# Designs tried in a protein design chat: miniprotein binders against q9bqp7. Part 10

Target 1, 240 residues: q9bqp7
Amino acid sequence: VPQNWFPIFNPERSDKPNASDPSVPLKIPLQRNVIPSVTRVLQQTMTKQQVFLLERWKQRMILELGEDGFKEYTSNVFLQGKRFHEALESILSPQETLKERDENLLKSGYIESVQHILKDVSGVRALESAVQHETLNYIGLLDCVAEYQGKLCVIDWKTSEKPKPFIQSTFDNPLQVVAYMGAMNHDTNYSFQVQCGLIVVAYKDGSPAHPHFMDAELCSQYWTKWLLRLEEYTEKKKNQ

## First folded at step 8 (miniprotein)

Design y3
Fold by ESMFold2-Fast, scan of step 8:
Structure y3 (fold): chain B 240 residues (1-240), chain A 81 residues (1-81)
Amino acid sequence: as target 1 above (240 residues)
Amino acid sequence: SKMEVYIWFEGDSPEEFYKAIMRLLEKALKLGAKVYIWVEGDEVFIFIEGLSEEELKKLLEELKKIAEKLGLKVEIEIEKS
């Protein structure tokens, strides 16, 4: 159990639309601060074995591809993910003016992969938007907040070069989703309550994306695990 | 025929298991395979592409034995590419 427990949901907020809510999805810019990001907390609390494995893989890849080849490889993987996120933001944003490059992005296999999921997405409230938990002192940049099949969700878009055959392996990144959710629910820049999460894994070959819905109970379970990771990060910082 | 391999395991796995993973990855890379590794929360995912069926069988044999000895939850799936 975490020693400094804090609730994920805010009892003073509602998940229902309010007439005072903005007509345009929120896009609050992420400000650089000494406050740690969700991704930094998770990265800094990986096990020593995970860190060792990733570092050794990096060293072996550099031996195989060369330093420049490895940089090109990692840059290409990053670029494909970035383009996918940019295309989704364009599709879901009523303010976005489509450019020729955006039209080319819309033709990707990843976008074809998510078409059946997008049909069930509506009521977009935030896109590529910063969240901050003022009490727990962490920040993040979430992909999307919208209704999925009528339920308001923090939605995280993931790309995969190949279909993943494991059911459990498609529940990637639940800690990050609930961290964003808890932050948004207590961030004064937002007025609504999010109680559900959705992780969508899209495939480069256009195979149907896998949606992994997280209800309030599951979000609460992962929230407890996130608090433990945050506590570990905070303790590590005090000892340095 | 070239094969695709998907490996999933929990990040809190013992050091002995991680050493077996490192040996597998080193050998796969020397054989010209493409390797992708990502960590999501407490889970580790590895994707390997470009090995022949025979090469893959030899590389996975040690990993499977160690996982079984340690009672680890490890999922390994093999597909023809």
Scores: ipSAE 0.011, ipTM 0.335, lowest interface PAE 9.2, mean pLDDT 78

Design z0
Fold by ESMFold2-Fast, scan of step 8:
Parts: structure tokens; sequence; C-alpha cells
Structure z0 (fold): chain B 240 residues (1-240), chain A 81 residues (1-81)
């Protein structure tokens, strides 16, 4: 599939804010549809290398923690990630009320990890907001759209216990970011153009987060790979 | 069908890990292989594709030798695809 049949960027949109744009960040709720999500597509089309690495990690953790310990560990990691996202949404949208059982989460190592990144984030335009690509038939829920160092980005917040200093260490995260970007750029609920991505990997011990900035050219390269994953998903669905 | 080799290096020395990666990747590329590298903290996974089974076995043995020389842990898996 040629990329020009399904471009990531919308030539009819500007990356500059309009006077009529909402002053409050958009938060469009994800509506349940018979349309696959970005995460579902990626999970169903993992590469052979990713499947092998995931299975190796799983086996190693089960050996260390036991089956019940592994389930508890993974549940705790998921919950910490969810709370980290909730804390970031609260920080970036001070008008929103956040009810928190563990009030220490705003003081967590993950939040300390991202402080230097947050100083460069401004002009927040969307938070925890649904996107849909009508033509390509997929949906997603993005974390954040804001200016990072003056450039409008789709920003994805990730937590990690191990260092990830290279974008190659983030696996499918670049594909997830460009999938959200392409959907937003063609979603009638949004009027602006996003051409850049940012993956921020935060660390539990408070070590400085690693930002992985994706310019327009890099986003276009990953968009081509996302389209291939989407085609693989569609073909698998036809065969089931 | 292609035969794939997965090689894991693990160690506390970033410098020794980098030496192992560079030496193995250089050898693999000279043999016409495609190489993929994944990094997880102090672990490195190298996937080698596009070479015959005999060549992949030789690269696996080279990886084992490099790990021993550089004081790294290594795990090797060979799969057919």
Amino acid sequence: as target 1 above (240 residues)
Amino acid sequence: SKMEVYIWFEGDSPEELLKAILRLVEKALKLGAKVYIYVEGDEVLIFIEGVPEEVRKRLAEEAKKLAEELGLKVEIEIEKS
C-alpha cells in the first residue's frame, strides 16, 4: 500500500493554533465500537522477535516470582502506570479534579523522573483523548498532545524499571504514536495538525526520563510500518 | 524456511557489552546477515536472519566465545521460521 494513498499528515490542516481552538485541553471519551484499537492491532501483529522476547521475559519472571507472584507483579506495574498517567493528566490540566487514594503518587519517582521534560511542555491541546481514523478504520486513546520545545507533539508517557536510552528499546511505541497522530490528523473532532511525536520513558527510581523525539520524517517512516501492521491485522481477521 | 538465531548478552559493563555487539554484528553483516538489536537495561538481544543454518550456528558459537572472553552472560536460541 503506497503511503500517499493514506498519508499521515492532512495537507488541509495547519500546525498553528486557531483563535477558535478550545482554551481547555480536549478530552473526548473513547466510544465502544466494532473497530479495532491501536493497541489491539499491535498486540495481534507482534513480530516474531517481540513474541520471543516477551515469552523469555515471562518465563524468567515466573522462575523468580512464581506464577502468583508474577501475576501480582504485573498487576502492580499496570496499576503504577495507570496512576502515573492520572497524575500527569492532573499536572497538565490543573482545572481537573483528581481523586487519589495514594496521595504519594504525585511524589513518586516516576513524576520526579519527568520533571525536566515537563519544563519544556506547554500549550496542551488534548489529554487522555479518543482518536479515530475513519478511512483506515481504527481507534485509539492518546495520552497527550502538547508543544514540546515549541513543536506540537503526540506525547506518550511510559514507565520502565530498566533504562531505555534508545528508541529501538521502546519496541512498538513509535508505531503507537504515529497511529494516534495519523488518526487525529484525519479525525473531524480535531482541527489541528500534528507532525511530531515524543515518547517519554520515566523511571521508578527518579532517574531522569529519556525523551525520544520523532520529527516529521521519522514519523513518516514509522507510519509506513504501522500501515503494514494494520494490513497484517486485517488479513488475520479475514482468515478467522 | 529461514532459520533464526536469538542471542542474549547480559552484563554490568556497558563497554564490554558494546564490544561484544560490535564484533558480532560486524561478522554477521560480512556474511550477508540481517541483524536486529534490542536493548533492555543490562541485557542485549541480537537476532540474526538471512543466512544458512551452518553460518548461524557458527555465529552462535562466536557469540558464546565473545561472552566468555568479555565476562558476559549469554543465552542462545535457534528457531526455524
Scores: ipSAE 0.010, ipTM 0.337, lowest interface PAE 9.8, mean pLDDT 78

Design z1
Fold by ESMFold2-Fast, scan of step 8:
Structure z1 (fold): chain B 240 residues (1-240), chain A 81 residues (1-81)
Amino acid sequence: as target 1 above (240 residues)
Amino acid sequence: SKMEVYIWFEGDSPEELLKAILRLVEKAFKLGAKVYIYVEGDEVLIFIEGVPEEVRKRLAEEAKKLAEELGLKVEIEIEKS
């Protein structure tokens, strides 16, 4: 149990659109300073089990591909993920002007993989947008806030390579989602309430993406775990 | 001395991975060990907390046996506590 508890949901907010809400999805730029990001907090508080899994995966890949091959592989995975996110932002933003190179990104297997999920996504309210929790003192950059099957969600897009799953950051995805959710719910730049999360795992070969829906109860459970990670991060920084 | 044991299974069959998990957990329970399980796609990490050498040997042998019987890859790492 966290020593310093704070609620994930804001009782003063509703998930329904307000007439004063902007008609265009919000894209608030990330303001960089000494305030820790969600990803940094998670990276600095990995469990022994998470560290072990990452090292095992790295060793196995280096054995298979060589050191230069491993670097090339990880660079390609990073680039594919970045392009996937750029393509999704373009698809979900009504005012994005596609250029020739951007059109090529839309033809990836990852985009084909996620088509059936996108059919159920509407009412986009934020894309690639910064969130800050002023009270808990952390920031983040979320992928998307939209309705999925009629429920307002923080949506996180993930790419996965088959047949060797990418182990490097899998355990923290729900924590990342609820951290963004809690920040957004208490960020004055936003007026609405988000109570659900969605993690979408898209596949390179175009096979159907897997949606992992998180209802309000599940989000509350992961929020408690996020608060523990945040406390651990704060304690480590205090002792450095 | 107590040790922490990490058992990693990999395979393309969800059924066989589930069988490995259930049988290892059952063996660990009978030996009085605590087990934590992490699943990612076609890989499973089983973390066993602070066990004596005798318990560690039995769990390692069970893991190797299960991998052979179920057609899974297995890697075992031990960290002394």
Scores: ipSAE 0.012, ipTM 0.349, lowest interface PAE 9.0, mean pLDDT 79

Design z10
Fold by ESMFold2-Fast, scan of step 8:
Structure z10 (fold): chain B 240 residues (1-240), chain A 81 residues (1-81)
Amino acid sequence: as target 1 above (240 residues)
Amino acid sequence: SKMEVYIWFEGDSPEELLKAILRLIEKAIKLGAKVYIYVEGDEVLIFIEGVPEEVRKRLAEEAKKLAEELGLKVEIEIEKS
């Protein structure tokens, strides 16, 4: 699918603040729908190599932890990620008061890891907000839209336990970000333009998080790859 | 999924790792293999398909020798045919 038939950016929108913009970040709830989510599309169109790596990781973890231990480990990783996202939403929300914040959530190693990045984040426009591409018919729930070092970005917060992150998730992170970006840029619930992405990998031990900034050109390149994955998903679902 | 050869290298620089293993990759391609390369932080992962078992073993041995020469960590898995 050519980029010019389904552009990632909407030329009729601006990334500049508007006087009519709400004073609080948008938080549009995700509604259950038959329309596929970004994560579903990516999960069902994994390459043979991604599937192989995921299965090898699973087998190695089961060998080390046992079946019950692996299940508990996976649940704990999920819970830590959820708490990290909740803490970030609280930190970045202008409506939160200090007394409403969970002190334990705010002092995790992951939160320490992202402090240097948070100092460069301002002008929050959306938090934990649903997006839908009205023409391409997919949905998503993005973490954050804010200015990072003066540029409006779709920001995706990731957690990683050293020594190694979950390899499968890193392959598709840029595709996830640009999918959310393209959806938001064409979603009537939003009025602004996002042209940049930021993937932030936070570490459990508090080591400095790694920011992966994606400029407009890089986002356009990954958008083409996302469109191919979406097409693959549509064809597979159509035939079954 | 079923893969024929899996080779994982770990070192301090992904660029240096890629340069070091370029000859191994080139050899696999010349033998008609499909080669998939992934770089993740300090790790390089190589998946090889479309070569006979004898060639898989030879590529694995060359990868081990390369890792020993360069002081790299390596993990190799070969599918038995």
Scores: ipSAE 0.012, ipTM 0.350, lowest interface PAE 9.1, mean pLDDT 78

Design z11
Fold by ESMFold2-Fast, scan of step 8:
Structure z11 (fold): chain B 240 residues (1-240), chain A 81 residues (1-81)
Amino acid sequence: as target 1 above (240 residues)
Amino acid sequence: SKMEVYIWFEGDSPEELYKAIMRLVEKALKLGAKVYIYVEGDEVLIFIEGVPEEVRKRLAEEAKKLAEELGLKVEIEIEKS
């Protein structure tokens, strides 16, 4: 499939809520196999600039924290992100499942950071759900599909130590969002169409999260870039 | 706490984009700043840290001037990290 030919949106699907859609959000389990994940494709096709900057950041952190300190720091960042996603899944699930939530998860600064965004989120369709592009053969695990300010979106929740006031500051996150969107729109486990994306960057100190809304046109632009990354990944695999 | 400057440039001319980057980076380094550059196609994000408020304001104005001069789009954010 040519990189700039395959459509992100499925013309056979509706962009309106269907009355027959389940009232409980979908949660399709991710199956580990040889089909590449969105995250794997992006990690294996980072630009030389991205690799350079990541390596410089790692070196700086090791110099400041030491090897063991860096490992503890990255472990803590990972754990905080995991807890943040668990808390959001709990908050956005039907009210009856919230009785089981850990109060400590709900008290984080990250959850305070996203309160103003959550007020505009409704109509949750999927949470922590697997997607697979049936034709392009890649898989992913998306965070959330819900209406944000009346628009059905693939929503990706991110934590950050540094402010991310521009969508460009999130780098590969827009590609991740549109990859999930294109997969969901062509996955037989789902019946609806998503045309918008939302990246929400939450902050540990409770500072207001930065929402980066992606309309259909912007999603189409990033989809073309995602197809280039997928092509590059496929080509690298053939040449190894 | 530290205050940081985020500068985003976008333009269809790689040569004009490169000129903006080099002029801004040179000025920031002369002022003792730490500079990080991220390139995504025809877009560039420049993150500057380690300079006082007056210098950050001056760098933001320089970025706006360079964008106007070189026909680039620019967005600027001054944040506390």
Scores: ipSAE 0.005, ipTM 0.312, lowest interface PAE 9.8, mean pLDDT 78

Design z12
Fold by ESMFold2-Fast, scan of step 8:
Structure z12 (fold): chain B 240 residues (1-240), chain A 81 residues (1-81)
Amino acid sequence: as target 1 above (240 residues)
Amino acid sequence: SKMEVYIWFEGDSPEELFKAIARLVEKALKLGAKVYIYVEGDEVLIFIEGVPEEVRKRLAEEAKKLAEELGLKVEIEIEKS
């Protein structure tokens, strides 16, 4: 049980559209300050298993590619992911036309991978938008809020070069999603409530993306784990 | 799933790695554990959860025995989380 428990859902909000909702998806810029980001909290509180896996992966890659080759590889993976997110934002935004350069991304394996998921996505409310939990004091930048198969979800797009099993204890993706959800539900810049999450893992070779849907109960379970990570981060910073 | 054990095997023989995985996973599943396996090259990572600490210690000892018998490198970590 976290020492400083706070609810993920806001009883004063609903998932239904209302007259105060904007006609276009929200895109609030992320403001950097002393308030930690979700990714920073998770990075600074990795489990021993996560630290071991990351260090082993890094050691192997450096041995195979050299230090400069490893930098080039990681930069390329980051750039591919960034362009994938930019293409998805353009596809899902009614007021943004795809750039001519982005036509190559529409033909890429990652975009082909997510086509069957995109068919079930509608009612986009937010894209690449900043969230802040005003009580718990953390910030984040979420990928997308939209209806997936009729359920309003925080949607997180991931790229993978190889199919990998979903390992809950090793991957922080569910914690990232619920952290954004809890922040949005208590952020005054938003008027609606999200109770579901969706992690979409897209593949470079165009193999069908794997959707990992998180219902309200599963989100509540991961929310407790996120609160523990946030508490660990806060305690660690007090003692520096 | 509050108690977790992480087991890492490394060796240059796919056959010996397979034997270690097969025996350890079979035993873990029979004890009601949830098992996650990641394979990368000649390295295998096994993460076990859903069983109490005493059962996890038994699985860790089995992993050490298998590594010794099959000539594999092994690293084991048991975490309270």
Scores: ipSAE 0.000, ipTM 0.213, lowest interface PAE 11.5, mean pLDDT 77

Design z13
Fold by ESMFold2-Fast, scan of step 8:
Structure z13 (fold): chain B 240 residues (1-240), chain A 81 residues (1-81)
Amino acid sequence: as target 1 above (240 residues)
Amino acid sequence: SKMEVYIWFEGDSPEELWKAIARLVEKALKLGAKVYIYVEGDEVLIFIEGVPEEVRKRLAEEAKKLAEELGLKVEIEIEKS
C-alpha cells in the first residue's frame, strides 16, 4: 500500500468539452529542473523481472549482432521512435504545414501500421505536452491526449520491430500512461479530466498496430503501482 | 540456448493466475524445458529455454489458450534459436 496515496482523478473536472476549451491542441514546454520525470522514476525502480528480461534480451542481441551491431541497432531503434513521434504530432496538428522533412517521416512503415488507429482518433486536446503533479512532485512529457473511439485518452505511441521481440516496449508502459494522466488531472495548465489510456504499438513492417486500451478501473489499478514506484524512487534518493 | 519464450500473465484472481502457471510449467517441464518464474503482485513473468522451436510455439499457444480460458491478460514473445 502506498504511504503517500493521492487520487488519480480530479472530482472538479469533466472529460466533456467546455465552451472555454481551446480549439488548438495544447503544447506546454517541459521545463528542466530538479523534479524527477516519470521515465527517470521508472528507470531507477525497475523490478527484478524487468532487469532480468532486459539483461537476457541484451545478451541475445549481442550474440546475434555483435557488440558494434547491437549499438547500431539500439541507436536506430531510438531514432525511429523519435521520428515516429514527430510524424504523429505533425499528422494530428491542425496546422497542415508539410515540409520535405515531414513528408519523408510520414512514409514510414510505422505510420502505415497506425493508420487504422488514427481513423478512430479525434478531438485532439494536447500534443507533446508537459505535465506536472504539483502535490506528488513529478513531471512528464505526454505524447497525445485525444478521443479514441469517443473516449478521452492519454495516448502513448510505441514502436516495435518484426521479427525481433518488442519486450521492452510493453515494460512499464501502463505505469507511464497513468502517471501522465494523474499529473494532467491535477495540473493547473489543463482544465479537463482524463480517465482512460491507450498504448499503441506500431510495427516497422507496416503490420497493423496493436491498441491496448485502459479503462478507468484499470488506470486506477496501475495508478496504485505507480505510486509505489514513486515512493521507492523517493526512498532510494534519500538514501543516496 | 538462451531464453527462448517469454510469457507475461496479468490478472486479478490469484487462483486463476496460479492455475495458468501450474499447467504451463508442468507442460514445459515434461518437454525438457528449463523454466524461470518471477511473481510481482498480480503479474507473472515466465521464461522458458532449452526446447526446440516447434515446442516453443506449442507452449506459446498453450499460454494464449490458458489466458483466454482463465480470464487473464497475456503477452508472449518467442525467440528463434
Scores: ipSAE 0.000, ipTM 0.163, lowest interface PAE 12.4, mean pLDDT 77

Design z14
Fold by ESMFold2-Fast, scan of step 8:
Structure z14 (fold): chain B 240 residues (1-240), chain A 81 residues (1-81)
Amino acid sequence: as target 1 above (240 residues)
Amino acid sequence: SKMEVYIWFEGDSPEELYKAIARLLEKALKLGAKVYIYVEGDEVLIFIEGVPEEVRKRLAEEAKKLAEELGLKVEIEIEKS
């Protein structure tokens, strides 16, 4: 177990669904500082297995595409992911005008892929919003906090490109979600409590996205693993 | 001597991929192996922790059999631990 355990849920916060303004989602800007981000912690504490799998995936792709082709492919994948997140923020934000949208951001297979998920998403409370855990000293930028099928969730949008998706995204997605959840539940900029997570994997060809719902019990289990990764990061940094 | 086994299944049918996962997991559990499963899009990666050589051979054979039966692609890699 973690040496410095801290609860994921905040006993001082209510489970009231209308703790924030329903017409304006929160969007707190991420401030640069020396405090590590969730993604940095996870990237710097990858297990030997995760490193091996990522390296094997990279070698397979280079063999198939060549070095320059691999470089182009990875750049394209990250750009498409960025555009997908921008499109989702635009779709879920009630205050954006049509003139502020890039039409191409709304016309992708990834957006078609998530349509059936979006039908079940309502009550958006935060979009592309910064979270900070002041006690555990980490920060993050979460994608979305909204109700999914009536349950308030931290929602993380992922893209997958058949036939060669990023393997690393499979390992740490639940840890990323619970890290954001724990930070938000203890961040004074927020007044509500989130107890569930949702990872949505969208597909480039428009095939139906796969939702991975995480209830409170599952979130608690992954929270313990996140705390261990955070401790590993702290110890690794002491040796650098 | 213990070995780590990495099995990649790839295919266009989610149902066939999950059948492969279920059957390989059943085989691995019967052989006393510990298994971790990762799913990403139309690929499935199965990591089998610290197994003896004979268990490794049986699991590799099962994976190849499943790929052929279910119309999946399979790649197997082995690392000595």
Scores: ipSAE 0.000, ipTM 0.257, lowest interface PAE 11.1, mean pLDDT 77

Design z15
Fold by ESMFold2-Fast, scan of step 8:
Structure z15 (fold): chain B 240 residues (1-240), chain A 81 residues (1-81)
Amino acid sequence: as target 1 above (240 residues)
Amino acid sequence: SKMEVYIWFEGDSPEELMKALMRLVEKALKLGAKVYIYVEGDEVLIFIEGVPEEVRKRLAEEAKKLAEELGLKVEIEIEKS
């Protein structure tokens, strides 16, 4: 019996821009359904090591901040991330989705941190846009699809608050990016192909962000690992 | 003073998450609140901007009630604007 291989790249698609491509970045809303999200799959299939490290981080934070302080901290991390993504969407969109401009968002340390990366970003094709892999049946909400140094990338913006980064998000970042790439490449709402990924870690103190570029070969390697996590998720749901 | 309200629903059922979202948004809009919605996988964040304390209390109570009725987890954060 042949083993079914699911490629990350779609041979029927091109990464070259053409006249039929939208001039405004796509923003497809995330639809409700029973199909698991990339984040859900990754959360439900963490390794024993990842679980141990995450629980140790939680215990340490609770010890330092108390239960209520820990909840406040994690909520603030989520909100800071959301606001950072909103600011980036505004900066990268040629047409603002919001009429009101929040100058304080644009002056955050996180935005200062990514300035040198943004200079190399152009040709934005999608912002805060939903993706669904038709065959593998998973969904996600990607941050950005744009050219970085001339290469079309799925770009994922991450925030890090020194001294306590959100450790879970760091472990699976490459898997998250390639999952979005594979979904977009097989999503009928999109016509182009993405072959590269970029993870940008921005810092609250304005220190220069760290870009982690993933070429097509590296993306293919992480895609294999994502497929294993997706398979593990499916098996866990059947065996419960 | 006016407060900002952040309500997170989390659960395994997209249908129940959407029910909670729709009912809470409807209540917030009827109370004259400005609402922003963020959806990511199995989690829904509802941001309610600049609400009076009485409106905040009513929305927090509704969110907790919906979570209990629909078998969802809920977290509520209040930030003074």
Scores: ipSAE 0.000, ipTM 0.099, lowest interface PAE 17.9, mean pLDDT 76

Design z16
Fold by ESMFold2-Fast, scan of step 8:
Structure z16 (fold): chain B 240 residues (1-240), chain A 81 residues (1-81)
Amino acid sequence: as target 1 above (240 residues)
Amino acid sequence: SKMEVYIWFEGDSPEELFKALVRLVEKAFKLGAKVYIYVEGDEVLIFIEGVPEEVRKRLAEEAKKLAEELGLKVEIEIEKS
């Protein structure tokens, strides 16, 4: 149990749209300062097991591809993920038109992979938008907030060359989603409530993406784990 | 002194990976070991905490035997706890 417990949901907020809501999705820019980001907190508090897994993956890939091949592979994976996110932002924005670069990305397996998920996404309220938890003092940049099958969700888009049918195999992704959710629910730049999460894992070969839906109860469970990671991060910083 | 054992199974068959996992975990429990399991796609990592050297040797040999029987790749790493 975390020592500095704080609720994930804000009882003063609603998940329903109202007449004062902007017609265009919110896109608040991320301002970097001494306040830690969600990704920084998670990276600085990896478990011994997570560090071992990352190092073993790196060693195996270097063995298979060579040092230069590994660098090229990781650069390409990063670039493909970035382009995938850019394409999704363009597709989901009602007033944005695709650039030629984005049009070429529409032929990628990752975009093909998510087509069936996109059919169930509507009511987009935020895209590539900054969140800040004003009480717990952390920031983040979320991918998307929209209705998935009628439920307002924080949606996180992931790319993978291998299937990820189990939510447990995404490690810190559920923590990332609930961290963004808790921040948004307590950020004065937003007026609505999010209670659900969605992790969408898209595949390079165009195989159907796996949606990992997180209801309010599951989000609450992961929120407790996120608070413990944030507590660990804060303690490490006090010792520096 | 006690040691930590990391065992990684890799292969294309989820059923064979699951068989290896179940049999190794059963062996670890019979030897009094505490086990943690991590799954990602077609890879399974088994972390076994706080075991004596004799238990480590027995678990490493069981893992190698299972990999051979089930047609899986296995990697084992040992750390002093």
Scores: ipSAE 0.005, ipTM 0.320, lowest interface PAE 10.2, mean pLDDT 78

Design z17
Fold by ESMFold2-Fast, scan of step 8:
Structure z17 (fold): chain B 240 residues (1-240), chain A 81 residues (1-81)
Amino acid sequence: as target 1 above (240 residues)
Amino acid sequence: SKMEVYIWFEGDSPEELIKAFIRLVEKALKLGAKVYIYVEGDEVLIFIEGVPEEVRKRLAEEAKKLAEELGLKVEIEIEKS
């Protein structure tokens, strides 16, 4: 259905480790340039429905908290998410010490929420690492690449104050995950193949996080949707 | 015992999706429920918290009627809080 289709998986790559793979997780810095990021593509191609619902939410929050209160609330939500990602990077990095930097989040409900998921995570290959799809011309910054229950996954960590037991409730997250996966599979900075995704939704109250596992078939389905969003983005740029 | 209700609407028409969303949210709020909305592409998920079982059943029936009237697909999941 996309006019310019490209495969998500690279037939020249394997998900098995080889002797040239570094034992330390990769952390390639994101370089901002004219190439659009995954998040920019998704933000620029929101449906009229998404825009309408988000704007109503924003106005409701402003009515409840005031304009300054809304800004403080959004800043706090962003900061909590950032700290959660920093704590996870420290936990999963072999050269990190979980101390002063992550003290508050290690005692928070979010970290408690993900404990049962972390028990099944091993073989970390990348953390907070940049990916670029050279052919499709987009970039991204992925959270984590590691084995989950023996399957190599692109893992995306999310925080939520509300339960999200279904993949449909994770916004454009499945599209983000497959976009990162497709980029990594064709990025010369990486040598392995990822065929699975995992979205982990952690809860503020410490209730068990919900893992949304995406097998190769499901990733392929979301990849087609991502290609449509990328095509829509390109078309919008031509019309401006 | 409070129930948590998740309602998905899916369809090609933004107008019909907006109609279903507004009407269902109004119904839930009048019943004193907390409402959370999530949007994914052409799908809209409505999560309703804090309703008794009888109210939950009425909301599920309302969602089904709206889907039938507006030519939308609907999926409903229920969990005890």
Scores: ipSAE 0.005, ipTM 0.251, lowest interface PAE 10.5, mean pLDDT 77

